VH-VL binders against Phosphoribosyl-dephospho-CoA transferase (mdcG). Designs and how they scored, part 2

Target 1, 226 residues: Phosphoribosyl-dephospho-CoA transferase (mdcG), of Bradyrhizobium diazoefficiens (q89xp2)
Amino acid sequence: MTSPCKHGDRPPGRHDLVFVSPAGWRAMLDARDDLAADSLLARWPKMRWPTIRRRALPHEATGVALGLPLPPSAGKKRVALLVEIDHVASVARPPSLQQARAYAPRNWWPTLDRLDGLALRHSVDARVYGSLAWQSLTGLDYVTGRSDLDVLFEFRSETDIDRFVADVAAIETSAPMRLDGELMSADGAAVNWREVHGGASELLVKSIERVVLLDRHQFISGATGS

## First folded at step 4 (VH-VL; framework fv_livmoniplimab)

Design a20 (from v11 with heavy chain E102L)
Fold by ESMFold2-Fast, scan of step 4:
Structure a20 (fold): chain C 226 residues (1-226), chain A 119 residues (1-119), chain B 107 residues (1-107)
Amino acid sequence: as target 1 above (226 residues)
Amino acid sequence: QVQLVQPGAEVRKPGASVKVSCKASGGTFSSYTIDWVRQAPGQGLEWMGRIIPILDIAKYAQKFQGRVTMTADTSTSTVYVELSSLRSEDTAVYYCARDYSLGYYMDVWGQGTLVTVSS
Amino acid sequence: DIQMTQSPSSLSASVGDRVTITCQASQDISNYLAWYQQKPGQAPKILIYDASNLETGVPSRFSGSGSGTSFTLTISSLEPEDAATYYCQQYDNLPITFGQGTKVEIK
């Protein structure tokens, strides 16, 4: 359902979209009277909108832990869901900058275009997550005047990370919004780009499985500590 | 445009195993699932199972549990189905098909591999 | 497992005829039903999804209808190229199941 990946296939990572089967949605709604009573959530499976992965809590070890962000008009809450593996229909990458552009406020377009060009120059695959991603996926109003632009930057081994984040910071200075986001290595681990730009020697690296503190070089090399 | 390419035919003896490949051309398949469906001569379509390559998980129909294995090699954009302990009733055309991400229907199909199980 | 039953098993019709094929599910599958066309020696081709949505590139003479347990595929004006076996498929729940097929022959 999202634009093709420019860097080829990668292991499951943060912000990947998970589509749940109709039977899976019925099982979840049957188990949760609060969700079944919500008209927007009842509409979710009919519109075939996705969910996102989240880290499983200890009591959720036997299933796939998912999250569903509600739009601001519905409380801007992330709904925690748990499904059996058999109820996962498919998985997709988050929307590309190009896919999301049509759903963005027009004053964001120059920033999106600059980021798209920057990504191409640095061998980075840039995708959106957060409010703009969900607005583009659902057509619902997620983006507000206070929204950040959240971008996922998947880098390659040849990417000059320091130059890349410096260029991202330069783009942000002329942007009409705060530019938030993550740098993701080939193995699916991610770190906030601003932390890298700040020159930290140790980075808080997040994956689907865990959060760890890694040496900067270890993260850039595409490996977690072992 | 993505295409799914399969070998044409395979012949095996009863009791042997067969491994059928399905190669996606024209891109990556990390954002969709692959179903395996077989069709015995003159008969209808029978679902064997599915694999979600990005999660490295597979679900098999109960009838094939214990003798079917589905795997993916993302470096070559190839999915495999391996069926062991072959019997004459396993003679069929084996299709791989892309499962559309918003449902379990199959929008792109391979051309099929005829597997013949005989002495 | 959800059982899918098609009717008729086969039919013969002339070019220009209206053809209707039915599909019955053993339990409520809402609109999670697809129709496929299979010509001899070829893989199946998707025609209709979500019971009534025409796949891109499929001729407008094909249409689908129904919800719950009863579904129909209609060919409004049969063409020679429509000689094929047609299958319905549910995707409400795993395992995925197909109807037994309806063979359409042209006189």
Scores: ipSAE 0.240, ipTM 0.674, lowest interface PAE 4.4, mean pLDDT 85

Design a21 (from v11 with heavy chain D56G, light chain S30D)
Fold by ESMFold2-Fast, scan of step 4:
Parts: structure tokens; C-alpha cells; sequence
Structure a21 (fold): chain C 226 residues (1-226), chain A 119 residues (1-119), chain B 107 residues (1-107)
């Protein structure tokens, strides 16, 4: 959706968490013998862990397309799920940096604290997705020595994007991990922060619906491609 | 600290429609799932339906299907329930309540709006 | 629809008494059950979720137990402020359904 939204209140977007009802989990597991046989997936509804929105395949137009990333110990496989809309119980934003901090490796804490302070100064709402997010949501080991820190930076109209990404790059120079992530506009469209920092005049912008090329000015102003 | 604010009362004639508001403050509105529950005088709690604003989805109890509509205005962090073809039996306190995302139970409730249907 | 039936419909007890309210589901709802307290003229307030978890800020004299189809709310030592109507609610499946309520009065 391209509807206007306030800071911290946007249309359905990338990395949003979807909670499926117990009946919805039973329906999915009953339809899939491979999922029902997996002991970790059997625990998923019992622990009330979320799934994540994904772009629907053409044959999935009649339901809500979801993904469930398994931890490295289970092969790092992303399980594709399809749930009837009536079985969606609730939706939540990805965890904040503060929520995720307690589950992060201690050597990541200074970077998380610097990013949190940076986001506050630039009127950016910073959230985690990827390995650290799933570790914080489940308590399972998703973060490895090879993991990136994935951050979603939801910026406002007053945010100086060029200054912000330059400061992100500065923080990364002292980080013990690769700092990856996305800048997200008010309408839910996202672009890799590194691409913006690199000075590209056209950006590869991703949404829950599609991927498009947008002029840098269009993206920063919050306008979507026609 | 999340709060849900509702108006105190509404009065309508039989056959009219009523639209009750529920304004949220605190927390992230887009992550809310709001349930509407009514309570007739001296009676128990009756679930009317649920809206998930971020998905634009509403689900209604069969009893109200066809005369209830739930909507959300994200710009004002407000959820509405509209009930049409009002009858005297629709006289009740109408509560909005937020679903806790992990637990699916209702952890924060509005103070309720008394809707009176009388000729 | 899942039907929720509470017993008793009302009870009277003295301060300090142990009181028990039961809730029966018409089908297996695992532990997807909450208990609410409602005082006259007020909105319901959550007490217990997932059948046995005490909500933050709720006094420890309240406890919940049960699984499947049979559930219990216990107040270990009744206080005057506990005079209220108590409701169970399932969230295993839609539509959400409530018990009819149990009114607790202080003698």
C-alpha cells in the first residue's frame, strides 16, 4: 500500500513479523507431512514464535505467503509457508535494537549502542532483522561468527539521509561484524544503505510487492515509481 | 504504556447506524490487532470481530456478518466499528481491546462506549 | 464455535477464603485460555494468560491451571477488592468466545 503513515506506523512492509493462530498452524502442519515431521517446527506454534512476510509466488495469490528461517544447526533453511488470511492472529514490527541487545554477542553491544544513539539523533527508527532478530525472538542460536548485523532504518522527512549513511559507515569501521541493512521510507519501500552511501543516482528499491529502480530524489522524498 | 480511548456514549434510533471510535496512544499502532467486544446490560462479553490494521484485514463473528464493518485510520491511530440496521437488542457497552501479539489474549482495554438504541 | 461454560454462575465467600472457578471448553484448546476480572462499570482486566501465566502486576493470590478442556482460576485468600465478575476466554480459534461469567461476592 502507498498510503501515508506516521513515524512508527506504516503500511505492511518488509521484515514485519506475522503470528499465526494455533488453528492455522494445525492446518499448515496437516497439509505438509515434511513440516509435521520436523521437531523444531512442531515447537514453533507452542512457543508462539512468529513467521515473516515474503513475496507471494503466482500460485499463492489466495493466501498470505510466509517464511520461517531455521537456525544454522537445522541447515539455515527458509521454510516457505502459505496461510489462509483467517489464520493470521497478529502482526508486529521487527525487534528494536534495545530488545535485540540482550541476545546479541557481547562484542556487538558497542555497535548496537552507537547505532541506537545515531538513530535517535537523526530521527530514525532502527530495528533488527535477520540472524540477530530471530535469535532475540526465539532464544535459538542464529548468530554465528560469519553473521552480519542486519538493521532496518526507517527514516522520516527531516532525516538527512546522506549524513546518516556516512555516520553508519563510520560506525561500521570499528564494528566486529559486517553492518548490513536497509533504509526504509514512510511508504515501506527499502534500499540497501550501502548503495545509498555509494552515491548511486538510481536505487534498487524493494517492497513487499516488487523491486523497482527509483531516482535517488524520488526515494528520499518518499515518492514511489509510477 | 498503551491506552485505548473511546467516547462515553452514543444514542441512535432503531434502523440507524452507529460508528464507535477507539483511539490508541503509546506503542506501535501498526502492530496492533484490535478486538471489538460488546456487553449488553447485565450480560456477559460477546466478541464481534477483530481488525489487523497493518494488513487491512477484518474478521467478524457470524452473528454480525453483513451489518458490521471495522476500519482503521493509521494517520490518527484510530480504529472504528460501525454497526448498521440497529435494533433495541444492540444496546450495550462496546469495548475495543488490543491483542497481545504473542499471546492472542486481550491485554489492554478501552473504557467502553455505551450505545443506546431507543425510539 | 468453541463453547466456554463457567461454574458456578455466582458465589459468595468471606475474606480469607480460598475460591475456585472452573471453565470448560467444548473442544481441546490446549492452553490457549485467559482469565479476566471485571468490576461494575469498568472494562475487563487481564489476570491470567496461557491458562497458568500470571499477568504482570496481578496479585500472587490469583492462579490458573488446566489444559485441554478443563480450566480453573483460584484465589487463594479472598480480599474485599476481589468482588467482581470473572470471565474465561479461549483464543485457540476464531471466533473468540467467552464463558458466561462468574460473579464473586464478599459476605
Amino acid sequence: as target 1 above (226 residues)
Amino acid sequence: QVQLVQPGAEVRKPGASVKVSCKASGGTFSSYTIDWVRQAPGQGLEWMGRIIPILGIAKYAQKFQGRVTMTADTSTSTVYVELSSLRSEDTAVYYCARDYSEGYYMDVWGQGTLVTVSS
Amino acid sequence: DIQMTQSPSSLSASVGDRVTITCQASQDIDNYLAWYQQKPGQAPKILIYDASNLETGVPSRFSGSGSGTSFTLTISSLEPEDAATYYCQQYDNLPITFGQGTKVEIK
Scores: ipSAE 0.412, ipTM 0.727, lowest interface PAE 2.8, mean pLDDT 86

Design a22 (from v11 with heavy chain K59Y)
Fold by ESMFold2-Fast, scan of step 4:
Structure a22 (fold): chain C 226 residues (1-226), chain A 119 residues (1-119), chain B 107 residues (1-107)
Amino acid sequence: as target 1 above (226 residues)
Amino acid sequence: QVQLVQPGAEVRKPGASVKVSCKASGGTFSSYTIDWVRQAPGQGLEWMGRIIPILDIAYYAQKFQGRVTMTADTSTSTVYVELSSLRSEDTAVYYCARDYSEGYYMDVWGQGTLVTVSS
Amino acid sequence: DIQMTQSPSSLSASVGDRVTITCQASQDISNYLAWYQQKPGQAPKILIYDASNLETGVPSRFSGSGSGTSFTLTISSLEPEDAATYYCQQYDNLPITFGQGTKVEIK
């Protein structure tokens, strides 16, 4: 049997991409003069670039709260968007390491290749988010000399988490950038990989809706306890 | 790599309800966007609605609003469409299909479930 | 709702023929259009997306063109396995709508 799905009852995925329909973009731009006046935002629907899920503000209790990160040339601002549910067209996982590689600085390639190999050995699905993800999705310049490489590591039950994060730390030692990122359980709850590497018995686990402290075993087994 | 598996057939009487399953394998189920499309014998394709499990969103075509419910069970990677107050005109093959997120089109389809509504 | 109209409703052609199917949208949908192939007793299969992009694994004899309100699916050299019903579908706005289908038969 299935339980009825209900908005806000289930933790949504972190860093997942949300695509707004062409009609949804037209409705949003028509309703907001500030968005219509922004030349880059007007270009967004034409190029079919995604948005990202964000936590709703108090005045946004209805609809789907989305964010759109602008590139550094536009001030590195996050634009808050709100769309009707019938204007959400689809969702996607963040780009894989392989998809993002072509858009990364060449000096990042060895690190990306090492991470890809590590993920395969540990049954981890590795994806990028943050500046490299947006650069690969849009072709715009998001990555700077100060950018981190942000990686989402979705682990499986067979993954040796302690060994995996130790190997991630070893890869970072020779990397030309800071390697940031999150370990994500199958139910979408995430924790910073460095916190796990530190050996804490309780982890600060994040979802799109909340932040909670969970027992390490509970997080690793995929039960978030909401 | 992604597969959608549906049962072959369901038979119901007029006035009853039918719940058709669509079990996904491969990929990341929680990121799927699933459309339900039906096809009456000898007729074309008719869109019923869309469910996006990760956002807890379902949208239904106007014709089916009030009679249709789409749900997801993430623990079994299964999406359902339930249609109530069945009439003979609801006899059709019911397909689930995954929307390709970057392109919005339906790239993977289930094999379809033939629902027969007979008096 | 956006109405999708296909022409012709059916056609019969010989192996090796060039076949064209048209699809007309009741309003501008840019390039948000896909073409599907459906053989008897089977689920539809994607052929073309974004009006002109060939899906991976689809034979190069299939091509799509058009934008706005007028679209065409072309099979450059018809093969026996191409006997099927072809559907266009818009994804500019909900509800999603399909053309009524074009049945392609081999002589």
Scores: ipSAE 0.442, ipTM 0.722, lowest interface PAE 2.5, mean pLDDT 86

Design a23 (from v11 with heavy chain K59R)
Fold by ESMFold2-Fast, scan of step 4:
Structure a23 (fold): chain C 226 residues (1-226), chain A 119 residues (1-119), chain B 107 residues (1-107)
Amino acid sequence: as target 1 above (226 residues)
Amino acid sequence: QVQLVQPGAEVRKPGASVKVSCKASGGTFSSYTIDWVRQAPGQGLEWMGRIIPILDIARYAQKFQGRVTMTADTSTSTVYVELSSLRSEDTAVYYCARDYSEGYYMDVWGQGTLVTVSS
Amino acid sequence: DIQMTQSPSSLSASVGDRVTITCQASQDISNYLAWYQQKPGQAPKILIYDASNLETGVPSRFSGSGSGTSFTLTISSLEPEDAATYYCQQYDNLPITFGQGTKVEIK
């Protein structure tokens, strides 16, 4: 839970998209017959679709650990990938609410518009991850009638977090779907927004590196302190 | 629209170091992958390396390994290339360019910094 | 390293002419090739990506073709503003490499 504030470093973001170079895809497919035989995986590099960062297993410490979620029609599985550092071409933030809107079910549009307006008012950067994000990135059918809307809310020091999560809960009451999501601090630590709204004194905080239990005030104030 | 802003010129003596800045304006800086490309007077484009700030990964062309360092400061939306042990042959315009995430090509370029190395 | 070779190194043509520039890669790069235009005193500007896709805002007289090791940039009807140096660039693998450039002059 240390903050690299002294260097101005930002830790790797949760749900960030990782694009693998053509050479990296060839290396992965050549090394694994199971991936090469999968028609969706063979199409992935041709379409230039991204992957997502995951926590590395102990034996994967020297590479970049990645995941690739398959759509429901292909079994709703996450494919584990490992690439050499030289084969990472670029990294992007998850899609904005505006980018994802065009790929969302029409009855989700009012909720997306309300969330976009709410985020603007509270100095929050709101992005989608999960099924809607992957549908917007690939054009494949990830969203079903049972899908949640997954939103990443990156808050700023001026954000009134208690008011923000109360407003999120209010928007959900009229939403046609379950609204899941994470509140993320500037240093990349994230917590489920419902835990904050529920009044828990201790929160389960997640980062790329670890999962820890933090006091609510400690999480909200961040690592900058006085 | 994202723009990359660089200073116009830098002058150094042989053996010194130079640190060239590239400041992003508009859009989210932390999502950029930045390439550094130089061009000596009357010559072609030469790739020096790239930096992916989010992953703290920098990769350099073999020719510059040991003399070049690329860094990023997300608090000021600025990336840097530092070249040490300067020679007259390092006189060039130094460009920063953003990689387009889906395509891996350079879609936005800075205006360039002319670094002159002279005694 | 993947070597990129352009031809010709320079050409002179008249306004309205069809201009063709070629680029050869030392190994198969599929379609991972971009073309850039650079005018004197300016930064390069992207014209074509993925060998044949025209970047938004680039005039339709520019087109790209090719795959594998052989690529072509075509200007169907040369305009005075097209006087520039043109570069091909591969992004199949690191290090990123450019062709040596083709200078297009208006006679």
Scores: ipSAE 0.391, ipTM 0.721, lowest interface PAE 2.9, mean pLDDT 86

Design a24 (from v11 with heavy chain R50W)
Fold by ESMFold2-Fast, scan of step 4:
Structure a24 (fold): chain C 226 residues (1-226), chain A 119 residues (1-119), chain B 107 residues (1-107)
Amino acid sequence: as target 1 above (226 residues)
Amino acid sequence: QVQLVQPGAEVRKPGASVKVSCKASGGTFSSYTIDWVRQAPGQGLEWMGWIIPILDIAKYAQKFQGRVTMTADTSTSTVYVELSSLRSEDTAVYYCARDYSEGYYMDVWGQGTLVTVSS
Amino acid sequence: DIQMTQSPSSLSASVGDRVTITCQASQDISNYLAWYQQKPGQAPKILIYDASNLETGVPSRFSGSGSGTSFTLTISSLEPEDAATYYCQQYDNLPITFGQGTKVEIK
């Protein structure tokens, strides 16, 4: 089965997974002695693990700016990468709640199941990013006793956003972890769900290209466009 | 799972162009790479290039650069390959195929379109 | 371009026989190699990826081995439905290249 949102004319969103070709990894490792010396990074292309998109710095205008997080045991840092556009092999959506469930701590399962049901009722496509996503993608230990559950909620024009975030807050009250995450419009703009639930009149909206402050009405109503 | 559907046959005269379609159904269209591979009668497989629809990125084999264009229409879940300045040597079955998301091997193939170039 | 050379170009074998097809790459491609089966009038079907991983739904009589420049596809006990042309493909570097094919006929 496929998600109902996947066949639309959607631009690449925040937290989408980017797979780099073998030639791309070879070029990158040849250019960066620090990456080639890291045993975990040398293993990355062999295991076919993804990277994520990041905003390009001005000096990175030619190429695709990417990143990957190292697990806590390796210093819990984000590695910045730059590849030629020709070396992007494919792009995938972040793991679904169902895919991530198999890699999650067992005490997180009720919360994941409640969120999956909620998303279905509100026509929301819910996916994980952050520690749980990377643990599910790599099998490495990213999730710790202090980890948040990070969820990406892509809403549709029919979604009652205010009711949805109220229901998310209700689920969090019985969760064994902090429930962090973003509401994302069809055009890829995202805002922290908690900021929307808090009733803020202006929202800090993030995209791949920029961060802007938008009126709540503008963000919410913008999602109704085709 | 995804299925790739192609038309059965096309006939063109030398010097013309042909545009072959590949429609994805039953699966996730925009999250993978589509390759185009051709096979002349009685011959082996020849890679022409690939396209990643959601990034609007296409890469072509050097032999076909200048003659080939790959495009995608995400609203109809369709990928196209267009080959211009056709020669008799371009007579072949043209396949579209999906790359597995973590690699370049092709796990799902269309049934192929037979393009015949003859006067 | 990376050249892929298969041996033999064709073979005939009996049902129950062990069949081995080889593939040589002109340069080191690590394990970035797939094997495909193509029957007359049909599209190719993936059998093996990453040199030795069996695709889901492919019979266990098929196996792959090798790394670097030398690879083999083995059919442990040939069945009538295995009559086909088999292709190796490298995906280490662009352009993607295929072997010339090995035709397996049943006598």
Scores: ipSAE 0.052, ipTM 0.597, lowest interface PAE 6.3, mean pLDDT 85

Design a3 (from v11 with heavy chain L55W)
Fold by ESMFold2-Fast, scan of step 4:
Structure a3 (fold): chain C 226 residues (1-226), chain A 119 residues (1-119), chain B 107 residues (1-107)
Amino acid sequence: as target 1 above (226 residues)
Amino acid sequence: QVQLVQPGAEVRKPGASVKVSCKASGGTFSSYTIDWVRQAPGQGLEWMGRIIPIWDIAKYAQKFQGRVTMTADTSTSTVYVELSSLRSEDTAVYYCARDYSEGYYMDVWGQGTLVTVSS
Amino acid sequence: DIQMTQSPSSLSASVGDRVTITCQASQDISNYLAWYQQKPGQAPKILIYDASNLETGVPSRFSGSGSGTSFTLTISSLEPEDAATYYCQQYDNLPITFGQGTKVEIK
């Protein structure tokens, strides 16, 4: 018999990719006639494409809350899904800059290369999320002329965050797109890099579990709550 | 070309616990799911459970629930299975196996650890 | 739990023979089935996934077929190195379950 998986004390990461088992997909599609009628959603489990973790609503206290962004050609709909923990087959971090590069518009390549070098120098693990991530994961057209480049910067204790965000801002000045993104601490709490660069004394810190307002020192030192 | 490395053998007395390791070698620990499968001498393959290291969550087969624990240490690229209250029928080769590249099947296997439980 | 039953439990065949092993699932698993080969003293090795896809590096004499509840592994022309135990495995739902194995011996 199936039983619920135990979660450790580490929080799940923001933007983590969740692969759902075949039984989990059947359970979700059987429960929702609107989803079962969508040809792209029917193809999703067969192609082994992921979903993304989202924060659970109060009525979703049991199970894993998931999101699935459809490409612009399908109306940019974000599909909300709920799956039992036993139906989570695997979890992955978002694609690295190197993995996503081949799927990016060629005029984005210099910016991606600069960010990759910057991350290496500052002991930051840089990953993509948003449109470029989904394009690289599915091969479907998610990136448009209006798309941002969304980057997740997982910093370490040795990272000089103030210097890092200043360097990110410098790279953006020559970028052909808006460079959006988040700084993420080792415990999975994230904040928009522009908010840090702007000198805000209090930061809106997001995790998969909650959104909290913390002082800058608390976030940078890794004291993000529990 | 990540390889899963396990110790060759462990010996324990009945009632003791054993903790078997599985380390990713030749690359980083980037497996999204690790399964533990055991095989008693002359018997078939028996699934014990799986761990998703990124979320530190594990699911166990009902038969082992209450005496099995699976853990991951991503900093050392090592996954463990610990089995307590050992009995002679727990004598088996214990394999770790990776499910990577979004596959549900086990494409890379460790060489196995022979756990012998005897008085 | 999904029960996987293999037939036969063992067989003995000559080099060059066509060998067929079957696997039955107690419920519909679509094509979420893998076949593994295990030689004495070794870990299992993946041969077939998604019921019919041949893993890279596996000889073309191996093939898989079936869907739903009934599956077949075929070795079109048995070689001496094919002496092994073969296992089917479902990955439709947890817990993961294996067939009991089919031992293939060479005469």
Scores: ipSAE 0.637, ipTM 0.823, lowest interface PAE 1.7, mean pLDDT 86

Design a5 (from v11 with heavy chain I57T)
Fold by ESMFold2-Fast, scan of step 4:
Structure a5 (fold): chain C 226 residues (1-226), chain A 119 residues (1-119), chain B 107 residues (1-107)
Amino acid sequence: as target 1 above (226 residues)
Amino acid sequence: QVQLVQPGAEVRKPGASVKVSCKASGGTFSSYTIDWVRQAPGQGLEWMGRIIPILDTAKYAQKFQGRVTMTADTSTSTVYVELSSLRSEDTAVYYCARDYSEGYYMDVWGQGTLVTVSS
Amino acid sequence: DIQMTQSPSSLSASVGDRVTITCQASQDISNYLAWYQQKPGQAPKILIYDASNLETGVPSRFSGSGSGTSFTLTISSLEPEDAATYYCQQYDNLPITFGQGTKVEIK
């Protein structure tokens, strides 16, 4: 069912979905009057919709820092949440391109299909995050006429990254939307695919823990220093 | 298809420790939440604890705290439960089970490992 | 800890009979309840989740109902392969707890 080339699962990374237990939601809503008063937030645990991990602030070291993006109609961009580790029920990968397709605007379908085929050819695991991901997870309207398609490309050691990003750029040429996204190594470090395609000698590499500048060759080869 | 594979049996003496493995195939192992559940002969199901490999965290049932440890090795897609200071009443089938991420119930179970504690 | 109590502890019924098993939680668990089937020598198998949702591949003769503290598993027309022990399980809060099980035997 999975590729035989997979070297095991990655460590904690960006855009992973975190499901909070019912007890965890009750504790959060009880502690936060602003969340309890929000009808959409009250509905969130009943629908079993996820949250996402975010980088913890220093004062949040004893818990799991989470974010919850609200749809444009709700007015808020992202709600910061903090839960006890015991209240994390599970963690899942962001939706696949195939899972998100049914919730996307129909004119995005050719681009999603091309990306799915490309990822398969290059041994890349492609997932969606951002507005399309949340629309597919909740059924709520997150995607607007101004939305980007945000794709997470987790590459393997055998992936020809330079060829892959060139092919992504070619697909974007005919796309009806801006194609944003990140290349993610097996250890969870990510960089915007456009920076790699642009030929930058140093890349701004992001992880759940930090942001760092790496030499292009270091990132592509998977070497972050000894 | 997700499968959890466990060894069939282990035998230990009272006072020893046992480490039971659970190897996952299919899906993204580090995203699993794995529960350990045991069942003594002719008895019901008893929850021992839960490990979330991606967060490197485990929660144990109070009864087992102090003598149980759950670990994960992502390079081999394997979760372990280690139980120390074994007693005859620890004789049981030990199951690993994966929590379904959106529902929090156990949707995939290993076949179980029979741990016998005898002298 | 949330205590789960099943009734009856065992029952014997004929093929074609309607079988009902009950599960009581010591506190409100909303609908965070699953039902599992276990045959001798085998691991448990999920049947019902969220109190009333049938797992894919499970025969339609199985159904679940209830919320809060009172739950039921029903087998509308018992088949020979349904001889097993059935367990309810709450996942509202840790620690996870199971009912003591209900053994269903075929006459």
Scores: ipSAE 0.448, ipTM 0.750, lowest interface PAE 2.7, mean pLDDT 87

Design a6 (from v11 with heavy chain I57Y)
Fold by ESMFold2-Fast, scan of step 4:
Structure a6 (fold): chain C 226 residues (1-226), chain A 119 residues (1-119), chain B 107 residues (1-107)
Amino acid sequence: as target 1 above (226 residues)
Amino acid sequence: QVQLVQPGAEVRKPGASVKVSCKASGGTFSSYTIDWVRQAPGQGLEWMGRIIPILDYAKYAQKFQGRVTMTADTSTSTVYVELSSLRSEDTAVYYCARDYSEGYYMDVWGQGTLVTVSS
Amino acid sequence: DIQMTQSPSSLSASVGDRVTITCQASQDISNYLAWYQQKPGQAPKILIYDASNLETGVPSRFSGSGSGTSFTLTISSLEPEDAATYYCQQYDNLPITFGQGTKVEIK
């Protein structure tokens, strides 16, 4: 049985972590005086911290477009980077809920545990992105009192999407934070889970390549797999 | 923990092609970067190339460019190296190895497949 | 391509001896250097990464040092189980390159 979540049957997608080789970091820093002068950016390759994939701008047709979110203490700045494909060392999935738990505020733990159990019951692969993910990856302070918990829910053909998002909404009812996040289909297309739960007839579907409006039924039925 | 499983041996005639498999178990296969390294009898380790399945990207050492192809089948958690136009000097043990996610050093190795090229 | 050169190509030593293996890179690779151990009939095993970090489960008698172009693997007190070929590998840039190997035999 093919499972897009478990077997990685999807194109490069949203929120994937990209690790850049030492030569790649050297090339990027040599090309950008502003980045080389930033002490945190200079430290990034030494700590072996990742970057995040982003949509390429028209002039970035060659290479891999990357983003690097700096913590709030450094101005909440998102640094845009472009790297040659030969300088990509590896690509990883965002941290699991279990991996991120130790870095989360303790009052978030019951919600994280409930989401982990829910994902298992619904054949969903749940990953963390956003502030909590970056805090868990770097040990730096990204999470604030205003932060949402951002979860990526990669669903399988057997997942009952409507039931799943209803259960997510139930968990949010008792959560100490706003639960934001995306439902991602096998082909890497993602939609905000709240739009699906809210009964919207058209969904704003995002991919690494584009943003498109799809009928709710089209997104859900396409996601069941062929 | 992560384990890489390879067949023990393959035999081919000169001029043929061989496709060596490497099946991963444990961990998240789609996030793997897999290197292929060969070792001729009594010789050292020689890097052939690497594949990053999630990017549908492979980089080959110049020596093998044009006769090597690396592929992945995510449904079976398997990577392959295919070498064409085989010569007797291609007789070697072919290893797959996983690159550690934060670098290019190889933390998990398959047991190797002995490919023998003989007439 | 970055050329990796090991010295010596082989050595013979007694149990309890201190063994030193050297690896030279043709250009500066910072600390992007790993050491592997390969016993006869087996796949290589990682011992050291980032020039000096000991992999989990590797005996403390193994240590690595160096940076830039000159690197050393040391076995402080040789054990019979250490008979193997040892390889250095750079991962500063592609293509990945290995040293030619150092065979360690027990007298």
Scores: ipSAE 0.495, ipTM 0.767, lowest interface PAE 2.5, mean pLDDT 87

